# Ledger of designs, part 14: VH-VL binders against q9m1h8

Target 1, 233 residues: q9m1h8
Amino acid sequence: MEETMAEEGCCENVESTFDDGTNCISKTEDTGGIESKRFYLARTTAFEMLRDRGYEVNEAELSLTLSEFRSVFGEKPELERLRICVPLRSDPKKKILVVFMGTEPITVKSVRALHIQISNNVGLHAMILVLQSKMNHFAQKALTTFPFTVETFPIEDLLVNITKHIQQPKIEILNKEEKEQLLRKHALEDKQLPYLQEKDSFVRYYGLKKKQVVKITYSKEPVGDFVTYRCII

## First folded at step 4 (VH-VL; framework fv_ecleralimab)

Design S18
Fold by ESMFold2-Fast, scan of step 4:
Structure S18 (fold): chain C 233 residues (1-233), chain A 120 residues (1-120), chain B 107 residues (1-107)
Amino acid sequence: as target 1 above (233 residues)
Amino acid sequence: EVQLVESGGGLVKPGGSLRLSCAASGFTFSNAWMHWVRQAPGKGLEWVGRIKSKTEGGTTDYAAPVKGRFTISRDDSKNTLYLQMNSLKTEDTAVYYCAREYEWDYFDYWGQGTLVTVSS
Amino acid sequence: SYELTQPLSVSVALGQTARITCSGDNIGSKSVHWYQQKPGQAPVLVIYDDSDRPSGIPERFSGSNSGNTATLTISRAQAGDEADYYCQVWDSSSDYVFGGGTKLTVL
C-alpha cells in the first residue's frame, strides 16, 4: 500500500490521490474517507473488467455511486464484504472470486489462510487478489498451489479503467478450436503470429493467458473493418 | 485430484477387436480435449488420436497408422473416454494411455495405462 | 510428416548438468514440452511451453527452444533423475509429435 501524505487535510488528500476529487468536500464533512473511495474505484473497475471478460455481472454493481457504496460498506469497508463472486456467462458452473487484501505484508501464512477460507466455494475456477501490500517470492510461489489460476493486481492498477477510451476496438478471445483453424488456414505456428506480452496492461485487464489468440477488429468509417490477431507470449 | 484410469486391455488375435475405456475424475471432463497415446514394449511414445470437447465441435483426429481402424468417442454423462480398436495388427501391441490436453497442445495428466497384446 | 530427433542416450555424473536436445525443422516456431518416464510408470510433464515448470517440478529442470533445437537442461543431477525423456510439439500438418526419447543415466 502507497499511503502518502495521509495526515494532511481530507480535501487535499482526495484531490492528490484521486483526480476527480469533489469540490464540495471543502465545505462538507468527508464521511467516507480516502480508503472507502479507493475501494469503491477498484471494485467498480473489477466489476467492469469481469463483465468485459464474459462474467455475469449485476448491472446495479456497475452503476453504484460512491455515496451508495459508502452507505452499504461504510468508511472502513470490511474486506470480506468487498469480495466479488460471479459466474462465467458461457459456463455458469465456473465462478471467479475477487479477494481484497489488507495492508499487511502477504506471506505464505496469508496464502494458506486463504486456502482454508475458500475450501467450501463450489465451482471456483479462477481468483484475483487485489493487493495493498507487496508479496514476497515465497508467497508468490504459494499461489501456484491453488488448483486454478490466481492473478494479482496492485490496487493502484484498478483505480482507473484503462479500456475506457473513445473508439475502442472489438476484442474477441479465440477458443482452442478457433485458434487451431486459424493456424491451419494460414499454415502458421502460434509463435509466428504478432504478439502481446503477458505483462501488458491490456493483457492483464482481460486476464489473457500465454498462448491464447485475440482477434482485434477496428471499425473505421467509411473504410470498414480491419482485423488483426495477437498471440499472448 | 485429477485421475485417469484406463481399462479393457488384454490379449487379442490379429484381426480382432477390443474396446478401451478411460474413467476421468477430479475435473470438468466435458470441457477437456482427450487423447490416446501408446507405447510399444521398449519403444517410445506415439500419439494415437484425440477427441475435442463437444462445445468445440466434438471432432476426432487420428495418427496415420490407425486411421480407418480405430474410433475415439466420449460419454460426458459418465466422464468416460473410449477407444474402439478394429482389425488389430501385431504392430498395435502397446501400453495405451489416456491423457488430458491442458490449455494448448500439451498433456498435463496421464493414466497409468492398459496393456494390449496382439498375438496369434 | 514432421519429425523430432533426440539422442538415444545421455550420461551425466551426479551433481553435474545434463543437456538433452530435441531437433526439428524450425522447432523454435513451436512450443516444446518435455515428459519424464521411469520404468513401469506413466509419463510425467516436467517442462511445458519451452521453459515453464509445472508445480512440484524442481527449478533444476529448465528448457530452451530456438532455431532447429530445443534443449532440456537438468542441473545438479540426482540419482532419481534417471529416466527416459521425451520432447513433444503440435504441428499443423502432423498433429501431436513425440521425439524418440532419450535415456538419461546418472553415473
Scores: ipSAE 0.518, ipTM 0.840, lowest interface PAE 2.0, mean pLDDT 86

Design S19
Fold by ESMFold2-Fast, scan of step 4:
Structure S19 (fold): chain C 233 residues (1-233), chain A 120 residues (1-120), chain B 107 residues (1-107)
Amino acid sequence: as target 1 above (233 residues)
Amino acid sequence: EVQLVESGGGLVKPGGSLRLSCAASGFTFSNAWMHWVRQAPGKGLEWVGRIKSKTEGGTTDYAAPVKGRFTISRDDSKNTLYLQMNSLKTEDTAVYYCARGYEWDYFDYWGQGTLVTVSS
Amino acid sequence: SYELTQPLSVSVALGQTARITCSGDNIGSKYVHWYQQKPGQAPVLVIYDDSDRPSGIPERFSGSNSGNTATLTISRAQAGDEADYYCQVWDSSSDYVFGGGTKLTVL
């Protein structure tokens, strides 16, 4: 109980309205386009996510205001300009690319076009697609043709950073050696560790993969710090 | 495109020594845990030992029957895995496979194997 | 030390379903991996993590693992499926353990 964590912090507050609560908010609160605001929020969350995953992120990107975003990208941002490409702090030769997709359905042809677009990008070791449209089964299968892991996020999942609205424990991903030693030390088999489902919002945020073990350190009064482990299923 | 090519097998007398090599290509060798697995004539597969990646300590582990006699090493600059076999016994007669570990618990790619015959 | 037990041989008629078992104490607490070895060839991974298939392995190959028994299932058996099949686990005390192997004959 005291060692469990609430991974799902999916937020949509419908109670932050004025007057009779549902029908009227000021039209002058935001004079910009909804499209640019969605991209701004999603891109900011993506940078925060990448920073939390150990990538080198420019602090200027994390501090960018909506008005500054609009001055750079406009009210209708060009998708290719929104792309993010940043290196791992621990190994700068390994980069991740975040691609913002349009509203057209994503097909096998879309995936093939993406292969061509990134063919000259040396050092890519992972990619994230931010989706505004449905991806059919064949397109999903075609993502396996990349020589690295490709994750997808509906843009709606990036409009709020779930980690900012929960008390954040310290998260460390164990490497293979650390996991093996943990299992051996406690005479445990792989499936005897407590687990987290792959679909959990927290697991998706950190890009955790099946069979990885996460060491979670809680700072909780009055007990102080305590440690638990979770294996991704 | 992942390729593992073993070499160095042959006929040796009991008490003798052999050094096996495994040339790796098509992946980042230095990040991989590498294994030797053997198969005696008419028998099943038997794990011999492993060497962990450089980034995860580069330590070695061995199956009980070979511990103290066999040594696994790697040369990441040459993408090559080695098995030094000393004090060979007739029961060491087997095809020796080089295999790449995935995670820590299974083998996703195997070489063609090289035959070691220990004859008295 | 930990031990895995497989039947020595299994026969299946062409087009029918073959089931190869791998028995071990509380094997369901471990991930089971399966290798196919054709005569004169190196082993090939056909199932990993109980039930996942590597790219290129037909959907006719499936796996399960529960309690004391893991099973490799080959549906719509073909002549080309004739081979020796080995199960394998990692055990916290025994490291890498292979079953004795099962020879599959397609009649």
Scores: ipSAE 0.351, ipTM 0.774, lowest interface PAE 3.3, mean pLDDT 85

Design S2
Fold by ESMFold2-Fast, scan of step 4:
Structure S2 (fold): chain C 233 residues (1-233), chain A 120 residues (1-120), chain B 107 residues (1-107)
Amino acid sequence: as target 1 above (233 residues)
Amino acid sequence: EVQLVESGGGLVKPGGSLRLSCAASGFTFSNAWMHWVRQAPGKGLEWVGRIKSKTEGGTTDYAAPVKGRFTISRDDSKNTLYLQMNSLKTEDTAVYYCTTDYEWDYFDYWGQGTLVTVSS
Amino acid sequence: SYELTQPLSVSVALGQTARITCSGDNIGSKSVHWYQQKPGQAPVLVIYDDSDRPSGIPERFSGSNSGNTATLTISRAQAGDEADYYCQVWDSSSDYVFGGGTKLTVL
């Protein structure tokens, strides 16, 4: 651990590891509708993302094919039917809701409608909005009226799962004790750690928050693991 | 609503002992790191010590002036933090605040404080 | 051991901008937090992580931190802003360090 810890702060986490591949679209020939394919790709990536964040996701949803998706939702899926609601594996009473938004501009009225729609959803602790249109400033502020964190993703960001297109390192979020031990061991302040920007695709994928420290482990057999740390800024 | 309520302060003679309590409500106490901060009359704030959550080791740390004389403990079943003060000195005269750095490195919530006066 | 220096007092006219400084070696590498304390009351967090405001703290309160100086700025000062203000950091060798406090007087 000493040897790995000594090298941790010097490991370069290159931008290419977090490439903006989220806008890549499959080159595989597809005879069906573009609309249903976009929703299929985004929804599949959302399920994979939620599983990677520790939510309980049905294996059937992760293995759903485009043809099967179209047989269930059709060529022009209804947005309400695309919604995802799954519990945390560690605490089943806490659920996350993923809402697919339409192409119309999102306004304060749209946010108020969401409040009404989710008013009977017990145990909701987080929400993700998948956007096909811009949110005005007032709508963005209205998201703070929810009693939990609401994240937004342009649908384009979910068309490709970036973790499937690069060698995926192991990611661990440090708790307060682990963060303090790291800082004391190296006589560092949290702002002196190498950083990852909030806008990075990887940071957004895992829902990492500003000032969290992540331990990134790269596996390279037979050499073994290479560890680095990043603070989100 | 987060609430921290200190009790146990009073007048004690030099060399005496006193135990302070802090009753917490409105947050998940068992996950919180808890601190004592004191303020001598007319002076500034001074960190006394802390106790980490049990899940993060439950360790204690103390400022140099109180190390070896003060002991911090917690009872998660009662949502209560304690400060056992032994071998009290006149320099320990202060209002003692119960506080938590619930997120990280800043004190989110404070109790009203309890006055400890050490004099003969 | 790490130390923070604040001016003993700052005066500001009603409706004007007050600036309270907190100086420390390379303080810009640390996260600075600010507390307001009124006579006979417990401290109240008014700024955390250099510039963030807790819910309920008016936008008139803002913060900055760079180099060797952090600053708490109170715009459109009100009589109710009269208080002692303390800066605070965590240091890997000194744990939790408070500045000496600044008494703000609104004239």
Scores: ipSAE 0.447, ipTM 0.815, lowest interface PAE 2.5, mean pLDDT 85

Design S20
Fold by ESMFold2-Fast, scan of step 4:
Structure S20 (fold): chain C 233 residues (1-233), chain A 120 residues (1-120), chain B 107 residues (1-107)
Amino acid sequence: as target 1 above (233 residues)
Amino acid sequence: EVQLVESGGGLVKPGGSLRLSCAASGFTFSNAWMHWVRQAPGKGLEWVGRIKSKTEGGTTDYAAPVKGRFTISRDDSKNTLYLQMNSLKTEDTAVYYCARDYEWEYFDYWGQGTLVTVSS
Amino acid sequence: SYELTQPLSVSVALGQTARITCSGDNIGSKSVHWYQQKPGQAPVLVIYDDSDRPSGIPERFSGSNSGNTATLTISRAQAGDEADYYCQVWDSSSDYVFGGGTKLTVL
């Protein structure tokens, strides 16, 4: 360090005010605190999202506190340990895997490595990649080589559960029969329903796919329920 | 790997009956909507009919030319689709394909087909 | 009943672009699907939902759909592309409808 006269003023800002109990925070809690907090928030939101999509999620994971998370995973969690693999409640043979990616750019090699890593995971039906870095065009195209849908979320998009903050209306995904009945009843063709964009935050949260129709029910007291339909496009 | 294999085709006289089968493997058959599509020799593709999954009502629908003469059924315990053809006409001569409905509108996998010849 | 019209045949030179049309009243309101059928073989899905490709179908195959006409485009045509091509839609009153088919000849 260099000696400067300007730094003499800094000493006056640190004068003590007797024994007032303001010395309780450990420096080790601040080291890596931002990183572990980001993973905690993203992972918690991911579990909530999977529960809302019909996957069997352990209640202990949903109720995990930041302090408990840090006790299990540490201040700088290992990415492989953060992974989530849970089955569908309606069909336990079908599982989804959530993979937390590192800060390095994601390339075709990264995607090929994932193929190898999941080769022993029987029943994998879908995958979600939580991103901290850019994915180039070639890597994005390589995701189509998986035999199931692979979704990506920037980690920033999972730091908050949008459904809890906006108080979304009740959402129901129509099956093929219900969709066909709706179209026939109203003499509509597939593209004549009002639409929701695939890029919409709500659509991404529920993992809705193009061509699916959702029934949206708004509760308006005292007037009652209002129903609308949207096709994902 | 998805596979559909038709059987039961052959020569039959006008007014006769024939039952086709389609053995499915490589996917959860009970969840799939299944179709029959035919193709007369040297002609184009023609939809014959479909059957929905049991969870979505298990109902059947038919093209006008076969309505009342053909019946589609399924046995989910055997992963098998059936087409019962009655009162056969020479115009029913065709290769019959079974096909899987992916998302209600299109056919992602087809069997190799079985030939039905109606003549006397 | 709803009907789809395709030309009976289209010819394309090796390496050039082939365009096969499928015409129907307000077909742009429907999703169009395309099948390739080679002699003695079952049909193979090559385009679904107007423009999406199944795994294994090369990027040379593309589709569009607007107004009264849908188009299957095959760029950089190869000898192996020679086949019959069928368009198909679902219609709220006619269920599943196929076009008459187009024979593509690669010269």
Scores: ipSAE 0.410, ipTM 0.784, lowest interface PAE 2.6, mean pLDDT 85

Design S21
Fold by ESMFold2-Fast, scan of step 4:
Structure S21 (fold): chain C 233 residues (1-233), chain A 120 residues (1-120), chain B 107 residues (1-107)
Amino acid sequence: as target 1 above (233 residues)
Amino acid sequence: EVQLVESGGGLVKPGGSLRLSCAASGFTFSNAWMHWVRQAPGKGLEWVGRIKSKTEGGTTDYAAPVKGRFTISRDDSKNTLYLQMNSLKTEDTAVYYCARDYEWDAFDYWGQGTLVTVSS
Amino acid sequence: SYELTQPLSVSVALGQTARITCSGDNIGSKYVHWYQQKPGQAPVLVIYDDSDRPSGIPERFSGSNSGNTATLTISRAQAGDEADYYCQVWDSSSDYVFGGGTKLTVL
């Protein structure tokens, strides 16, 4: 009863005073609008990131509008429904899983729960956690218990795709053979290539690892293509 | 999890031949580069050669002392690495280890080794 | 022909810090890897990429690499650390190069 009275008080409407004629707006609608847009932006950026990393992404996901997102997931999306699981184009047996975490603190217990949830996914070779809360040192160490690399991104880092603000260069990750041939051809040591640091936003976007070499091709008119190489340190 | 088991070692006369095998398990062998490393009695480690994965060319490379005499091959259907040793010399006497490549420049897992003795 | 030089032997008292050096021309431009080999056993990777530890290797093992010298540091030495230790690099002309090995004795 007291809850019904409180709800009525929230939406005070006095019809007899015709000069205003206003209603209260639900607070749930206000907060739902912000949260659903935040998840929409982060999920869209995640799909673009996975596409750029060579994963097989449905074009419909890349073209999804905010309105369409809300029609599918609602204004309070359930986190498990937001998950993304897609195969690598070059090797469909290898899959990546993107998990959207809630606002609750992430603990060792949370990591154990993830182990249980993914136990049926035999082809999983990488995982990304999208964070809405800080992860303590113990939880961070617990991520190393997975048999593959687990990356974390604060949700704020996925609200904008950093690669879209400039003309996107062609990015190619060299395999071991290509890297070795590059070093031999130029009589270079591993650490003599120009480098990018692991914390660099570009490195994080493409999920690059220490010692990998990327070939970056810029298209510049009228000169044509310009190629540079970077080693991750 | 990762296991490498060498076999085929033994006593052989100078000028003879011997084939070593390395059975691999616990990882996707077909994606791995593989190496042979040897150790003469009481001495240090010496790289013998390697074979790349088929997806990265499947080529072989050899240390100068064995080039032209030793051949490395692989059978991905059997998860097995081979070292064919021809024209053996007394200097080839060593424990031979198979080892899994780490990022093309190191060795993260090693087998227990198999002894090859070349003497008359 | 690229060459790595290690001391033949190093002694350390229980609980003290051992340092094993690996010298090579401009070795700091290369990644250095370290292997532990106990009598009658296969080598075990204990440090890779200068300073990273494989899973299962205790934190008292650490590494550094700069200029012409790389160093493996074993703090709080234990009897079980007695072994031969080898440094290793890749070189474009010599491929895979190992140091001569250092025998660590824990007193």
Scores: ipSAE 0.456, ipTM 0.806, lowest interface PAE 2.3, mean pLDDT 85

Design S22
Fold by ESMFold2-Fast, scan of step 4:
Structure S22 (fold): chain C 233 residues (1-233), chain A 120 residues (1-120), chain B 107 residues (1-107)
Amino acid sequence: as target 1 above (233 residues)
Amino acid sequence: EVQLVESGGGLVKPGGSLRLSCAASGFTFSNAWMHWVRQAPGKGLEWVGRIKSKTEGGTTDYAAPVKGRFTISRDDSKNTLYLQMNSLKTEDTAVYYCARDYEWELFDYWGQGTLVTVSS
Amino acid sequence: SYELTQPLSVSVALGQTARITCSGDNIGSKNVHWYQQKPGQAPVLVIYDDSDRPSGIPERFSGSNSGNTATLTISRAQAGDEADYYCQVWDSSSDYVFGGGTKLTVL
């Protein structure tokens, strides 16, 4: 058992080296499988993100394996079939749509086409575009023509769920009432709160907006929880 | 398109009462905090009071000059904001605007206003 | 109670830059918002959070806020910019405070 354990440690390192060789072979043989894996990872992260933002996500989607994903969507998934549309748990009339964009540059024409495609989607109150290509200034400005907020994520940002990498604190977005009471109680201005920048990965993950305040609760055993507040700037 | 339309203004005697209405459209009224802001003829803007959304407590707050005399209420089923004005004084003569709250700090959309004249 | 002070009037020549100030104790620690009001019309938000512009407001409008003074700057002034301009802050003890207003005249 001792020898097996010691040998397993050495074998793991050797297996990593062999995996690099087999990975090269797999890549040359399974070029199409790279695309399906990329979409699988991004879509899984998107579902996890939406769940963490308070949307009603089917548990089956969170537990999908790569093999099951490929069985449903194939090696070259059709982008329209990858779309996610889920309701907010607190208000089921409000839905969010996640759209996976292709590798072609995104233009004003692309945004106009999207307007047409979603015209029949009742209750849509937010949208996320998963990007595989650049969006020019005019296309970015065209996103403001939607009657709701539209967020964009490069697909690379969704290949790994950043919240799984480190300890997950409890994150709560304060509503306007809670934020006002916090500031009044401590005689503070927004600018006097510790801040998080809009570009921060966690800010983007939770879809936080400028002027919002988040309550972050860290668990400390045996002492218990401690709380911090951050304003998005 | 966000629209706010005030009504109910007019001439009233000192000590009288008047009820103003503000009809809202183009946004989800039930989620919005709403304000009343007034402007005396030839003078500047003065905040009157506000009402929070029901989901955030539905509480009201008033500027000192009107506290105890004015009451703000809302009917989310009719997308309408109200200002009940009692014990009116000549100093209350003003154009009354309803305005939509933005992040409790500012007013992003305003109605056209309704004139209230308090005079004998 | 918290007070904001604005000049009563400012004049600017057509095509030149107008600057309207708003003074308050440590106003740089507050978010300052600016409204434009033309005669007989409702106020319109032109700058919020010190320097941000709402959709539809031209880039000629800009803002700054530091120390005891916030400033609304209108570059390349046009006849249509003639209006009263009001600054506004939220204060934890005074709630919503407006400046007295500044009448901008485009000569």
Scores: ipSAE 0.224, ipTM 0.663, lowest interface PAE 4.1, mean pLDDT 85

Design S23
Fold by ESMFold2-Fast, scan of step 4:
Structure S23 (fold): chain C 233 residues (1-233), chain A 120 residues (1-120), chain B 107 residues (1-107)
Amino acid sequence: as target 1 above (233 residues)
Amino acid sequence: EVQLVESGGGLVKPGGSLRLSCAASGFTFSNAWMHWVRQAPGKGLEWVGRIKSKTEGGTTDYAAPVKGRFTISRDDSKNTLYLQMNSLKTEDTAVYYCARDYEWDFFDYWGQGTLVTVSS
Amino acid sequence: SYELTQPLSVSVALGQTARITCSGDNIGSKSVHWYQQKPGQAPVLVIYDDSDRPSGIPERFSGSNSGNTATLTISRAQAGDEADYYCQVWDSSSDYVFGGGTKLTVL
């Protein structure tokens, strides 16, 4: 292990929880500071993900800094305050709820508590659970008791927005008409298209469902665009 | 709760016309693809035709036995689907069901049906 | 035109497993859906996308689809399962195709 270096000011011998570079006071060694940063990163990625899926997201949430996040939620954010509920842009009566779960094991009792908590939320058509612990198979099965699709993401999967770290292709979800025309044009069944698995990182990020077809456009600078299609299985 | 209620069935002579209606409630009708499926007495299910949502082109498609004689339309302001049946034949005698599309290739909700009897 | 073939009838003893087949050329490349219809009632979706169950359909109902045959399996058959069962696919050339239907009798 390396020796501790001599401390001159507020930022020496402290773990940086923010890469501002200029403001030494923003650095902290507290585990609570690390926890707040983790929730900040995951929530920011969740908003970006929902925006990319066609939900109406407040731009202020996307531009929120870590310092501003801590001013609103504190060093140890209350999980229920972190929740996100936003409407689908194309149909505002359809809403999605993002719930941040605690570190305790998630059980059937936990899922039933969620049913009670959301019973008065009209218009929910989807839910995302951000997990900090594993869910046993009984709890996973209990998620099927909701009248809509419930997705789960380990919080670690939301600490980085995968669409920002390498040059990503343009992804367009085909509507039912476009999918049918594609299949008729090539005399194909949907299972005959090349596929992407449900567990694929891109599939999970965009919340793609089985049987949806995506048009993927790769930009190759010297030769132009290349288009391919994938069916989710 | 999703509900589909058909009406307009009855007795009609061969060569006659009849208009069926399907009143929809409990979902955003304007976004749904809608179908008519029929069932002759003691026989199986037979697809009649469909109409796509206006946002996805609003086009209609028909099974070969009814093509040119039947017309499907919709009134999104009234949440109502229609089937205009012309030049009716005895072979058109059936219970006609209104059904909602899911994804695009199966039917998740059905109405109770309305009986059309074509006889002289 | 694409065709689906079902047996006209299947009998099962109370509490036993019923299997209803739906045969079609390369049906395993298609998504198969199953409907239950009781006398005088509208059809009810019981299985979609080969093996998925709608909310409210008991786990006794399951499905499979491979090669040229799709199968609806009803475990621990009950008197209330007695009905006509129809398979259905979409085909790029034939649109929506239904099987002829199978009458399930619970003995």
Scores: ipSAE 0.263, ipTM 0.698, lowest interface PAE 3.9, mean pLDDT 85

